# VH-VL binders against B box and SPRY domain-containing protein (Bspry), part 27

Target 1, 197 residues: B box and SPRY domain-containing protein (Bspry), of Mus musculus (Mouse) (q80yw5r259to455)
Amino acid sequence: SPLLTQLWAASVLGSLSGVEEVLIDERTVSPLLHLSEDRRTLTFIAKKSKVCSDEPERFDHWPNALAATAFQTGLHAWIVNVKHSCAYKVGVASDQLPRKGSGNDCRLGHNAFSWVFSRYDQEFCFSHNGYHEPLPLLRCPAQLGMLLDLQAGELVFYEPASGTVLHIHRASFPQVLFPVFAVADQLISIVRGPLAT
Key: E = the ipSAE of ESMFold2; O = the ipSAE of OpenDDE; V2 = 0.75 times the mean of E and O plus 0.25 times the DockQ between their complexes.

## First folded at step 25 (VH-VL; framework fv_tezepelumab)

Design v3 (from s2 with heavy chain D99E; at its last look DockQ between E and O 0.58; V2 from the best seeds 0.00; counts 0 for: pae E 8.3 > 2)
Fold by ESMFold2, look of step 25:
Structure v3 (fold): chain C 197 residues (1-197), chain A 121 residues (1-121), chain B 108 residues (1-108)
Amino acid sequence: as target 1 above (197 residues)
Amino acid sequence: QMQLVESGGGVVQPGRSLRLSCAASGFTFSDYYMHWVRQAPGKGLEWVAWISYSGSNKYYADSVKGRFTITRDNSKNTLNLQMNSLRAEDTAVYYCARELYDFWTVAFDIWGQGTMVTVSS
Amino acid sequence: SYVLTQPPSVSVAPGQTARITCGGNNIGSKYVYWYQQKPGQAPVLVVYDDSDRPSWIPERFSGSNSGNTATLTISRGEAGDEADYYCQVWDRSSYHVVFGGGTKLTVL
């Protein structure tokens, strides 16, 4: 039921050990993206930037970026404001996610290194390892919450305003995971955590 | 070796229908957006339609909208174009084309050899 | 809808540099792609993302794009370069692909 789902979400979120501030690692940001000064907003550039450093950590083809914070143990949560974008992916990736090239090994959701909630226009799905599970959402979320429980092997996508669970993925995750992002329309922004101003 | 092979072209009268097929090999067909592009005799290239990798999104040139239907069967690695209410102006070589992996802009890195459609009385 | 304009023909002497233009309103803000098409054959991608080449295309093919004009440059033109050349963009507002009208390159 909707009420039971909301009570479950509230109970799980109340069990957080603490929320680290999630900020985007500028060194990973694709040349197709602009990163804001506060390191929270990724904006898609309609044409690739021709001014770019040769950072080894930078995605050079897909419009991806990683957060600086790695998750190794425990329970973690973060929220992304997605109201301005009709084309994005958000989730987690392992440290083995390749950075260079146009192949599926760098394309979020199309490899074993990334687990993402995806939107393209009116289509939503969860994607991992080339498997795309359609998610029949009735309304487009304005914010997308992620909850990662590394001990239980669960990745949860939810709507923060209602507490509605949108998808749960259960798997054996690798030891080190980073929040990961892709934007192909307008922008997305990481919502400030409770420990930030 | 990556290939696209079109078939189903022929001579038909105006107002009739024709179905084109394109067989893909040598790549993971379901990962790619696919296009039809046509070329009338002595004329330039004209884009006709595209279809997303799942088949859920489709777009058509204004000249064919409402008459042509693009479809794909990922289990058979085939792209199709159903052409209804054909007109003399639809006479062209029809190419099947693969969109580059880069979905935020469009380029065609693999083309078929084309199949000729002639619409005349 | 977005329009690309190409000259109908360009002629160059053998060994000289050919330049084929593609005009469009603010085309410099779009990626431009160039295709070579010989008679009876399918088009072949020769330049992508304005100035990049597929690995099988010789370095004497180059591209540029700024302002309202993109240019395909073919250095040391040879008879084997005789073909029709098309520029192409993606028009985000219509979700349509747009080709230029084509340019016939003649070497002699």
Scores: ipSAE 0.013, ipTM 0.523, lowest interface PAE 8.3, mean pLDDT 86
Fold by OpenDDE, look of step 25:
Formats: C-alpha cells, sequence, structure tokens
Structure v3 (fold): chain C 197 residues (1-197), chain A 121 residues (1-121), chain B 108 residues (1-108)
C-alpha cells in the first residue's frame, strides 16, 4: 500500500534523533565538478578543470564524488537538493568502488559497488550492477531523501516534501558505505542536517 | 562489431509520409540516447531529433517539429522516424547515430551509412 | 536558436597545419565536438569535449575552445585529410544539437 509505505517513511524519519552531517570528500571530486567551500555543493563544470590533483581517491573520468562520512552501522538519512539539475545520480557506494577509468566499473549504477537513483532529463531509474529499473515519477523531485538501514539492509529513496517513497532497495550491503553523488547538469547540494527535518 | 543500419528511404511526393528504421547491433541499445541527423545533397549536417533511453523523452528540430516522430523499440534494437507531411526541403540522406556518453558528452561515435529520402512532385 | 559559424573552406599545403574555426556566442562555455566527413561516407568523430580525441584518431588532430571560438587543428596535413569538417554543440536552453555549416578542407 502506498499509504503504508508513506507512513513507514514518516515513522522512520520521526525516529531519527538527527540527520548526520554529510560533507563531500574533496579528495574524491572529479575534475568535472566544482566543490563549494562548505563542501556541500557540487557544480558541474562545463569545461574540464585543469586544476586537478592526482590523489588516488579522485575520480578522473565520471563526474562522481564521495562523501567523507562512512556508514558502517545503524540508520542514516540525508537529503539532496536537486531542483536545479536535470542530470544526476545519488545514493551509496562501497569503498571498493574504483576511482580511475572511463569504464562501467567506475560508472555509478553500472557496477556491483554502487546503488543510485538516477535522473537524466525525464528519465528516472534505480541503478545497480548494470540493472536499471525505471521509476515512473509523475513529477521531478526538488529534493531527494535517502534512508539507509544497514541492519535491515534497506536503501530508501523518498521525496521529502510529500513523504512519498520513490523506491526501496533491499540488499546485503557491504560493511562500509559512503553517500555518493554524480552531477552532469548545473548543481546539487546536500541539505544541512538540522534543516533536513 | 557495433553497427547501425538505416532503411526505409525512397522517393515520395510532397505531403506524403515515410517511415525510416535503424537497426542497432553489437551494443546494448537501451543504454544509449539515439539521434537522427540528415544531410541535404551538397549541404551540411542538420540535427533532426533525439530520443532518451526508454523513449519517454524526445526533442525535435524546429524544422520537423509536429511532422516527424522519433520512436524506439528496445526489444528489437530499432530506432524509427515517422515522417509526415513531407516537403521538398526534407530531401536528404538520413543518418541514425548513437550518443557517445550519458550526461555530459553529447557526441556521436557510431553512425549508420544513411538512407536517402527524396521528396519531389 | 544557437548558431555555429564555420568558414566555408580552408586550404593548406601538404605538411602544413590546418586550422578550422567554429564561432558561437560564448562557445567557450560549451563542449565542442568535431566530425570529419569524406565524400559518400558518414561523419566520423575526431574530437570530443573540446580537445579529447578518440583512440583511433591520429594525434595530428587536436581541438581547443575559448571565448567565442573553437578551433580544430590538423598538423602535418596529408592528402587523406581532405574532407568536410563540422563542429557541433549541445544547447542546454533548447535541448537541441547544433551543427556548424561545415568547412571544406583542401590539401593543395
Amino acid sequence: as target 1 above (197 residues)
Amino acid sequence: QMQLVESGGGVVQPGRSLRLSCAASGFTFSDYYMHWVRQAPGKGLEWVAWISYSGSNKYYADSVKGRFTITRDNSKNTLNLQMNSLRAEDTAVYYCARELYDFWTVAFDIWGQGTMVTVSS
Amino acid sequence: SYVLTQPPSVSVAPGQTARITCGGNNIGSKYVYWYQQKPGQAPVLVVYDDSDRPSWIPERFSGSNSGNTATLTISRGEAGDEADYYCQVWDRSSYHVVFGGGTKLTVL
């Protein structure tokens, strides 16, 4: 039941004592992205940046970035403002996600190490290990919320404004997961914890 | 080998309709945006339309909007272009092309050989 | 609508460097793509994302883009480089793909 799903989401959100601060790990940021000083906003750069350090953690091809925060246990929630972007991916990735290369091994949703909600214009889908499940959304979400329950093995994508659950994925997640992001149009911003709820 | 093969071209009178088809092979067709590009005899390239992965999103050049319809059948690895109300200025070789990457790179790495469409009275 | 402007023709002697320009309003803020087309053939991608080159394209082909002009540079021009060259962008405002008018390169 859609109503039950919505109520479940609300219940889970209400049980959260707070939203953990999620910041981007600047060392992982692709040269196609600009990271804001507060480490919350990723902006797609129309031109590839020439200023790119060669850290082993840095994505070098896809417009990816990882959060600095690792999740190993418990329930986690974060929200991303996506209203200005028509091309993005958000979700989680394991620390085994390769960083270097143009192949699908580094492409979010196309490998076994990432689980993402994807938008490309009017196309919405959940992607994991090269499997893409279309999500027939009625409208574009302005914000996208993620709930990760590592004990239950559940990743939930929802629209914060309505509380509507957009997708639920159940899996045996690896020991360590990071929020992961990709943006190829305009910008996306992580909502501050205290303002997320 | 990755390949695109167009078909359906021919000679047609103004006001008539024609349906082009493009058969894809050698790659996962549903993972790519697809385009139609045309070229009038002795003229340059002109973009016609593009279609998203599932076909849920489509855009057209102003010159063909309202007359042409781009569709795809991922189960058959085919791209189609329904051309209605054809005009003399629609005379061209029509290419189907694959978009190289999703998101930021809007380039065409694979092209068909093209199919000729002639609109004349 | 967004417009790309190319010179209709460029001529170079063998071994010389050919430069083909593509003008567009603030084109430097867009990624530019270049195609080579020989008579009776489909276009071939030679440069993407302003300056990246497919692995099957010789290093003699390079691209740059700044301000209002993108440039395709073909060093050490050969007879086999004689072709039509087209620049192309994607326009975010209209979601349209835009081609330049094309440039005929002649190797004298």
Scores: ipSAE 0.033, ipTM 0.620, lowest interface PAE 5.1, mean pLDDT 90
ESMFold2 (binder alone), look of step 25: mean pLDDT 93; pTM 0.952

Design v4 (from s2 with heavy chain T105Y; at its last look DockQ between E and O 0.85; V2 from the best seeds 0.00; counts 0 for: pae E 2.1 > 2)
Fold by ESMFold2, look of step 25:
Structure v4 (fold): chain C 197 residues (1-197), chain A 121 residues (1-121), chain B 108 residues (1-108)
Amino acid sequence: as target 1 above (197 residues)
Amino acid sequence: QMQLVESGGGVVQPGRSLRLSCAASGFTFSDYYMHWVRQAPGKGLEWVAWISYSGSNKYYADSVKGRFTITRDNSKNTLNLQMNSLRAEDTAVYYCARDLYDFWYVAFDIWGQGTMVTVSS
Amino acid sequence: SYVLTQPPSVSVAPGQTARITCGGNNIGSKYVYWYQQKPGQAPVLVVYDDSDRPSWIPERFSGSNSGNTATLTISRGEAGDEADYYCQVWDRSSYHVVFGGGTKLTVL
């Protein structure tokens, strides 16, 4: 099944189409982030903003945001432009991910509710449940692709330009998953889907 | 419950080497960035070095860069500091400290009690 | 190269409010962290993110930060508050940690 997954992933990446339309849920955006008008760009603003409304869905400590789109079944793909940031996390989170507080339950990759590819300077990891698996990348990706196969229970991180698979995680995922993001340097942008403009 | 314990301090002559160790218990060690911070007798705190989760990022104060090497072994819950070419100015109590944050902020919520390093001829 | 400046000492009468300053160029754009260190002991975090407090630290400890000055405020000073106090920031340009020189608080 690893061989079959690899052959399927290579075929999909080689013919890549059907990239999902993913937009940030503005109600979730941390006060450490600014969200663009088109709801695709998150910019890190270093200290908390006073202009953000205090919503129950808003992350109030960590620089996180969720997408509005939930995934329950099937195959999903989305791409994030990360070329301007040396500090970010991207992946998926359960609807059970808490929003409030400074604890690890809200900190992406440090809990059972979130699964993320992370970069901090020269360190790339896949993080889940407090386990931070180092990923020995030779170059910093300009774009990072996510492929979620809920039937197979697989989350794939890949580089769209080269088709290189960076990491595959296999798990029994919760019923509901959202794309999730964190930014701690400059900005990241969700690439338009489906099949941008 | 949560504890950091430094060891390996002692008296050494200038130009010699010494290796410090810090044993962590009561928390998931691999989940945290770790630092060394030192304090010369009667002086203030001076940050020495930090290391990321896997050790892919390591940063040093200018005063020790090129002479000291920070490492960690997540399977043994240990943080280490290899100190080469020691100088009298390296005489200090050395603390290991747990970093509360990932990368964009640093705060030390847990400290060891320190180990004394004395460099004298 | 970022520098934090603290007064070497501050004295306060028992029951009065102590204020310990930490000066830095545009320090208001950074989060400031404060540590208490009693003689022969390791430092203890007392304020983080400018003004937040660990749950075990009394409400008498508070912090503020604006412009070029961050301030640790200790209301109703007690003899048990006598210690050295250090401010600290994260310098994002160098990825270095910077401490102030420390302030000795005396309660007389």
Scores: ipSAE 0.610, ipTM 0.837, lowest interface PAE 2.1, mean pLDDT 89
Fold by OpenDDE, look of step 25:
Structure v4 (fold): chain C 197 residues (1-197), chain A 121 residues (1-121), chain B 108 residues (1-108)
Amino acid sequence: as target 1 above (197 residues)
Amino acid sequence: QMQLVESGGGVVQPGRSLRLSCAASGFTFSDYYMHWVRQAPGKGLEWVAWISYSGSNKYYADSVKGRFTITRDNSKNTLNLQMNSLRAEDTAVYYCARDLYDFWYVAFDIWGQGTMVTVSS
Amino acid sequence: SYVLTQPPSVSVAPGQTARITCGGNNIGSKYVYWYQQKPGQAPVLVVYDDSDRPSWIPERFSGSNSGNTATLTISRGEAGDEADYYCQVWDRSSYHVVFGGGTKLTVL
């Protein structure tokens, strides 16, 4: 029931002390992305930057980035503003996610190490391990909220403005997860924790 | 071995319809965007259409828009092209091709051998 | 619509360097891909992302892209390099894929 899922989301959100402060790990940012000074905004660059430093943690092919914050236990919530982008992936990834290479190992949603909500133009999907579940959204969300319950093994994607649950994924997650991002059009921005609610 | 194999080509009169198929093997078909590209005899390559991995997104060249329909069946590892209202200028070898990317760019790393479509009176 | 322009033909002597150009408005802001096509065969990707090369493609093949011109360079040209070569881009404004007209490379 849509109502039950919405009520569940509201209940979970109400139980949270607040939305977490999530920042991007600059060391992981792909050369196809520009990271803002406040470490919250990822902007797509059509050509790979030549000034990108070479760290082992840095994605080198796909336009990916990881958050600096690792989640190991408990309930976590963050929000991403996606209103300006028609091509993005948001979700979580394990520390086992490879960083270097053009293969599906590093391609979000196409490996066992990432769980993402994806948009490309009018297409919306949940992607994990090469399985792509279409999500028949009625409208494009301006913001996406993520709820991660590591104890319950649940990842929830919802629209913050309406409280509508867009997708729920249940799985046995690994011990450590990071918020993960990809953008291939314009920009996406993490909403500040204290201002997200 | 990764492979694409086209079928369904033949000779057809103008105004008629034809359905092409492409069978994929050796890779996870559902993980890739797919394209049709055609080549008229003695001419260059012309992009026809592409389809997303879920099939929700489809785009067409202006020359075929409204007449051709691209579809896929991931359970059968097949890509299809329904061609309606065929014209003489649609005469070409039709290739199916795998997209190297998603989201940000398009390139073709795997091609089929092609199937010939001839539209003539 | 976005247009790519290639010379219809290029000739080179064996052992010499062949250069095939691909012109496009501000093509330097896009990634360019190159394909080799021999008679009766399907195209083969030889250069991707302007200058990257599949591992099975010889190092003799290289690419560059800046301004309004992308270039495929084939050093130490061999008879086996005789083929049609196509440049290709993706136009993200229209979501269309665009090919150049193709260049016939002859190794004399």
Scores: ipSAE 0.876, ipTM 0.932, lowest interface PAE 0.6, mean pLDDT 94
ESMFold2 (binder alone), look of step 25: mean pLDDT 93; pTM 0.952

## First folded at step 26 (VH-VL; framework fv_tezepelumab)

Design w1 (from s2 with heavy chain Y53W, light chain R92K; at its last look DockQ between E and O 0.87; V2 from the best seeds 0.84)
Fold by OpenDDE, look of step 26:
Structure w1 (fold): chain C 197 residues (1-197), chain A 121 residues (1-121), chain B 108 residues (1-108)
Amino acid sequence: as target 1 above (197 residues)
Amino acid sequence: QMQLVESGGGVVQPGRSLRLSCAASGFTFSDYYMHWVRQAPGKGLEWVAWISWSGSNKYYADSVKGRFTITRDNSKNTLNLQMNSLRAEDTAVYYCARDLYDFWTVAFDIWGQGTMVTVSS
Amino acid sequence: SYVLTQPPSVSVAPGQTARITCGGNNIGSKYVYWYQQKPGQAPVLVVYDDSDRPSWIPERFSGSNSGNTATLTISRGEAGDEADYYCQVWDKSSYHVVFGGGTKLTVL
């Protein structure tokens, strides 16, 4: 796999040079989330904020948020620091993912429009279209890396510190995908790419 | 029509075991956390246990921990509760209930009609 | 363990407003859910997320939650509203679900 080769290379080189500069689209951020000023950290708030503006792009029920920039072609890599959260979802979603509603249509991993790695306490799974595949991880990852090859149709979840591949999903992805996030415990943060310095 | 139907209730002596089942229909069972809630005769609702989508996460009330085991079979749309070392205080109507949420809170939007469990000498 | 406290009973005259309280330490920081249970029936969710209502539940049912008290309000009480009402929260520290003791509402 090209992705595996690249992952190995990245692990050997110990470089973040290939990591994407991913920022959160503030317009999509759920009222259950607080977005940091630098648009990289999502903090879960137990009660929905009343100060959130009403944009059509905003998730109104689930604690979801989308990245500001979509991936349309090529190979993409980004890393999320998840050390402090025991409840989160990270992965990709198509632009067809609905934003409004409490149904599974907007629930990450429970529809055809999202592909996510999920943690809830000691449970790890890959979720897509209502199928939840358990991932028997030996330990909780502090960081979660994602590799997306739209051409090859591969999404890889790995632990950056060890280079361990946690899961590989192969599918015919839609043309446009966004990094997607959900957090329901403390916070998660997107690791800065090279352009953030 | 979304529905939960409990079965397996009955009368048993203390110390015995009983297995309850809940059959789900009308929705994608695997998409939801599931719970058992019980109600002693003339008493209030008491949460018993819940199980995650895949069954990897399980949590129990202190009153049943170590004695009860919650399981699910997504291929059969069934939720189960294995009850061992039953006590008189376990006498109750047992409801299976669907969790409306994941991760950050819990609410029960669909309930079965319950199955009665009586533990008596 | 987290504890929810409800009055054992509340009475209201037909057409009047019934209020059922649910007390809990800093319950305002949690989402509260309310269930109606009529004799011989399973509970029915009537209020979720403090104040939201399922579409099939009459608008006469409303909820609020702040500080240490959540309240279920039933306006224009009807005989059909006689039931036991339970508040419920999720305790993050233990991952347990907690119910109140229940309140019997009488419309008389």
Scores: ipSAE 0.872, ipTM 0.931, lowest interface PAE 0.7, mean pLDDT 94
Fold by ESMFold2, look of step 26:
Structure w1 (fold): chain C 197 residues (1-197), chain A 121 residues (1-121), chain B 108 residues (1-108)
Amino acid sequence: as target 1 above (197 residues)
Amino acid sequence: QMQLVESGGGVVQPGRSLRLSCAASGFTFSDYYMHWVRQAPGKGLEWVAWISWSGSNKYYADSVKGRFTITRDNSKNTLNLQMNSLRAEDTAVYYCARDLYDFWTVAFDIWGQGTMVTVSS
Amino acid sequence: SYVLTQPPSVSVAPGQTARITCGGNNIGSKYVYWYQQKPGQAPVLVVYDDSDRPSWIPERFSGSNSGNTATLTISRGEAGDEADYYCQVWDKSSYHVVFGGGTKLTVL
């Protein structure tokens, strides 16, 4: 039921004491991306930077990055400002997500290691394991909220401004999950959590 | 092995229509953007159209916009090109091509062998 | 709309190095892709991302891209390299794919 889903989202959002502080793990950042000094903004730079250090954890082909924050139990929420980008993916990935190569095993949503909400121009999807579920959004969200309940096995994508639930995915998740990002147009920014200083 | 096979080409009079099909096998078709590229006899390659995973994004070369429609059916692993109001200038071999990337660039790593469309009186 | 310019033909002696250019305004800011097409055949990707090579393409094929010119280089040219060669870019401003006019390589 849409009404029950909306009431659940509003109740959970109202009961949260805060939004998690999520920061990008600079060791993982693709050479197609520039990471801001505060580790919250990923900017697409169109061609691979030669300045990036050669790290085993760095994505070298797809324009991906992981957060440093690991989720193992409980309920977690974070928000990404996406108003400036028409091409991105946001969600969660396990630490088994490979970093190197042009294959689908490093491509977010095209493997069993990643679960993402994606936008590419007019196409919105939820993607996992090569299944790309179209999401019929009428308007482009300015912010995307993610709510991960590891006990219930639920990943919720919602619009913070309206409280509208955009998608719910139910699964038995791996033991360790990280927020994951891809940017192929302009930039996205992680919104500061209430415990941020 | 990964392959693309085009069909539906033929000889047709100006103003008529044709529908081209491209059958994909050996890879997960729904994971890739797909393109049509054509080549007039003795001429170079000309990009025609592309389509995203679900078909929500469709883009066309100016020479065919308004006359051609690209579609896909992921349940059948097929790409299609509906070609209306055909002109002599549309005479070409039509290739189906797989796009390696997501939006920020384009490379064609797999091509079909092409299907010939001839538009003549 | 974005335009790529290639010489119509290039000739080299057997065993010599062929260089095929692809001109475009600020092409160095874009990734360039090169395709080989032999008579009666579909194109084959020989260089991607300016300078990378698919594993099945001989090391004699290499690429570079800076400023307003990208170049495909074929070392130790042989008769089997005779083909048409096309450069290609993505133009994000129009969401269009652009090909060069093609270069016919002759090994004499």
Scores: ipSAE 0.779, ipTM 0.884, lowest interface PAE 1.3, mean pLDDT 90
ESMFold2 (binder alone), look of step 26: mean pLDDT 94; pTM 0.958

Design w2 (from s2 with heavy chain W50F Y53W; at its last look DockQ between E and O 0.88; V2 from the best seeds 0.84)
Fold by ESMFold2, look of step 26:
Structure w2 (fold): chain C 197 residues (1-197), chain A 121 residues (1-121), chain B 108 residues (1-108)
Amino acid sequence: as target 1 above (197 residues)
Amino acid sequence: QMQLVESGGGVVQPGRSLRLSCAASGFTFSDYYMHWVRQAPGKGLEWVAFISWSGSNKYYADSVKGRFTITRDNSKNTLNLQMNSLRAEDTAVYYCARDLYDFWTVAFDIWGQGTMVTVSS
Amino acid sequence: SYVLTQPPSVSVAPGQTARITCGGNNIGSKYVYWYQQKPGQAPVLVVYDDSDRPSWIPERFSGSNSGNTATLTISRGEAGDEADYYCQVWDRSSYHVVFGGGTKLTVL
């Protein structure tokens, strides 16, 4: 039920002792993005950099990046500051997500390897495997929280300021999941978790 | 066999309405932003309208804003253009076109054959 | 609103190189796309992201984009290259797709 879901989210967040430190894996960052020195901020630079190194893990067409840390079991939470972007995707991806090419296999939400909350201007969706589920119209959130419960098989998107659950996806997730990001306007930043140092 | 097929064109009087349809096949229609592009006889290409995956974003050329409405039905793989208050300057071949990108740029890799709309008395 | 300017026509001898320009204010900051349209047909994408080709387009087609000018280059021009060519950008500030006026290429 919706009420039980909201009570669950609030209870789980209270028991997590904050959010995890999530950092971007430099090796994965698209040439359409600039990564900050602290590895938390992805900035869209609009045209591909010619000097991007040839890494097997680097996305070469879509403006994507992965986090360095994978999740295999348990309960995980992280928050992204999205205040300054009207175009982004955030969520989780399998380690099997391809990196190269202009096809849908590397395009977040358009394949079986990625599960993302997306915003493009006024359109908010949850996307997986080419299905783009429109979400309730929201005020533009300043922060977007993700909660992954691998035991329950749930991925929850919520607004940290209010504790409001925006969407829940239930699935049998693959063995290894990484936080995943795409930016197509300005920037997004991973919120620093407690114990980051 | 990825295809887009337009229909619904015809000859109409100024001030009347027409509804164009575009049937998609051979690809996952809901994955793509869709556009209408028109071409007046002997003239160049003119972009008309854009629609996002769910239809929450719609953008229009200034020449048609307020008169045309783009919609889509992902369950039927169909793109539509409702054209109201038609004018002689709307006379053109209308193409539906598939957008390869997510907002940050636009490229059209698949076009329909076009359907002719003629606005005259 | 953003404007793209193309010459109305370009002529080239067979086997020679044709260059079709697309002018726009700071067009080098945008990705440019090129379409070929033969009479009675829908346009076909021939260059994307300034300089990339779909796999079915011959390598004779190439593109460049810098400053205020993008250029489509067709090496070793053939009669089969005769067509109208359109450049196109996405103007993020207006959320509009903009086409150039088109260039008619004649191979004589």
Scores: ipSAE 0.745, ipTM 0.879, lowest interface PAE 1.4, mean pLDDT 90
Fold by OpenDDE, look of step 26:
Structure w2 (fold): chain C 197 residues (1-197), chain A 121 residues (1-121), chain B 108 residues (1-108)
Amino acid sequence: as target 1 above (197 residues)
Amino acid sequence: QMQLVESGGGVVQPGRSLRLSCAASGFTFSDYYMHWVRQAPGKGLEWVAFISWSGSNKYYADSVKGRFTITRDNSKNTLNLQMNSLRAEDTAVYYCARDLYDFWTVAFDIWGQGTMVTVSS
Amino acid sequence: SYVLTQPPSVSVAPGQTARITCGGNNIGSKYVYWYQQKPGQAPVLVVYDDSDRPSWIPERFSGSNSGNTATLTISRGEAGDEADYYCQVWDRSSYHVVFGGGTKLTVL
């Protein structure tokens, strides 16, 4: 797999040069989330904020957020620091993912439009279209890396520190995908890419 | 029609075991966290146990921890509650309930009709 | 452990407004859910996320939550509203679900 080769190379080189500059789209951020000023950190708020603006792009029920920039071609890699959170979802979502509503159509991993690695306390799963594959991890990852090859149709979740592949999903992805995030405990933070200076 | 149907209730002596089952239909069972909630005769509702999608995550009320075990079989759309070392205070109607949420809160939007468990000498 | 406190009973005349309170330490920081239970029946969710209502629940049912008190309000009370009502929260620190003691509503 090209992705596995790239992961190995990245692990050996110890470089973040291939990591994408991923920022959160503030317009999509759920009222259950606080977005940092640098647009990299999502903090869970137990009660929905009343100060959130009303945009059609904004998730209104689930604690979701999308990245500002979509992936359409090529290889993409980004890393999320998840060491502080015991409840989160990270992965990719199609632009067809609905934003409004309490149904499973907006619930990450429970629809055909999202592919996510999910943690809830001691449960780790890969979730897509209502299928939840348990991942028997030996330890909780402090950081979670994603590798996406749209052409090859591969999404890889790995632990950056060890280079351990946690899960590989193969599918015919849609042409447009966004990094997607959900957090329901403490915070998660996108690791700064090389362009973030 | 979304539905939960409990079964397995009955009369047992203290110290004995009983296994309850809940059959789900009308929705994708594997997409939801599930719970057991019980209600002693003439008393209020008491949460008993929680189970996540895959069953890897479970939580119990202190009153039943170490004695009860919640499990699920997504392939059969069934939720189970193994009750060991039963006590008189475990006497109650036991409801299975679907969790409306994941991660950030808990609420019960679908309930079964309940099954009665009586623990008496 | 987190505790929710409800009055054991509330009475209201037909057509009047019933208010059922649910007390809890800083309950305003949690989402509160309300259930109606009629005799011999399973509970039914009537209010979620403090003040939201399922579409099949009459608009006469409403909820609020602030400080240390959540309130279920039933306007224009009718005989069919007689039931036990339970508030419920989720305690994040212990991963426990907590119910109030329940309130018996009587429509006189």
Scores: ipSAE 0.902, ipTM 0.945, lowest interface PAE 0.5, mean pLDDT 94
ESMFold2 (binder alone), look of step 26: mean pLDDT 93; pTM 0.956

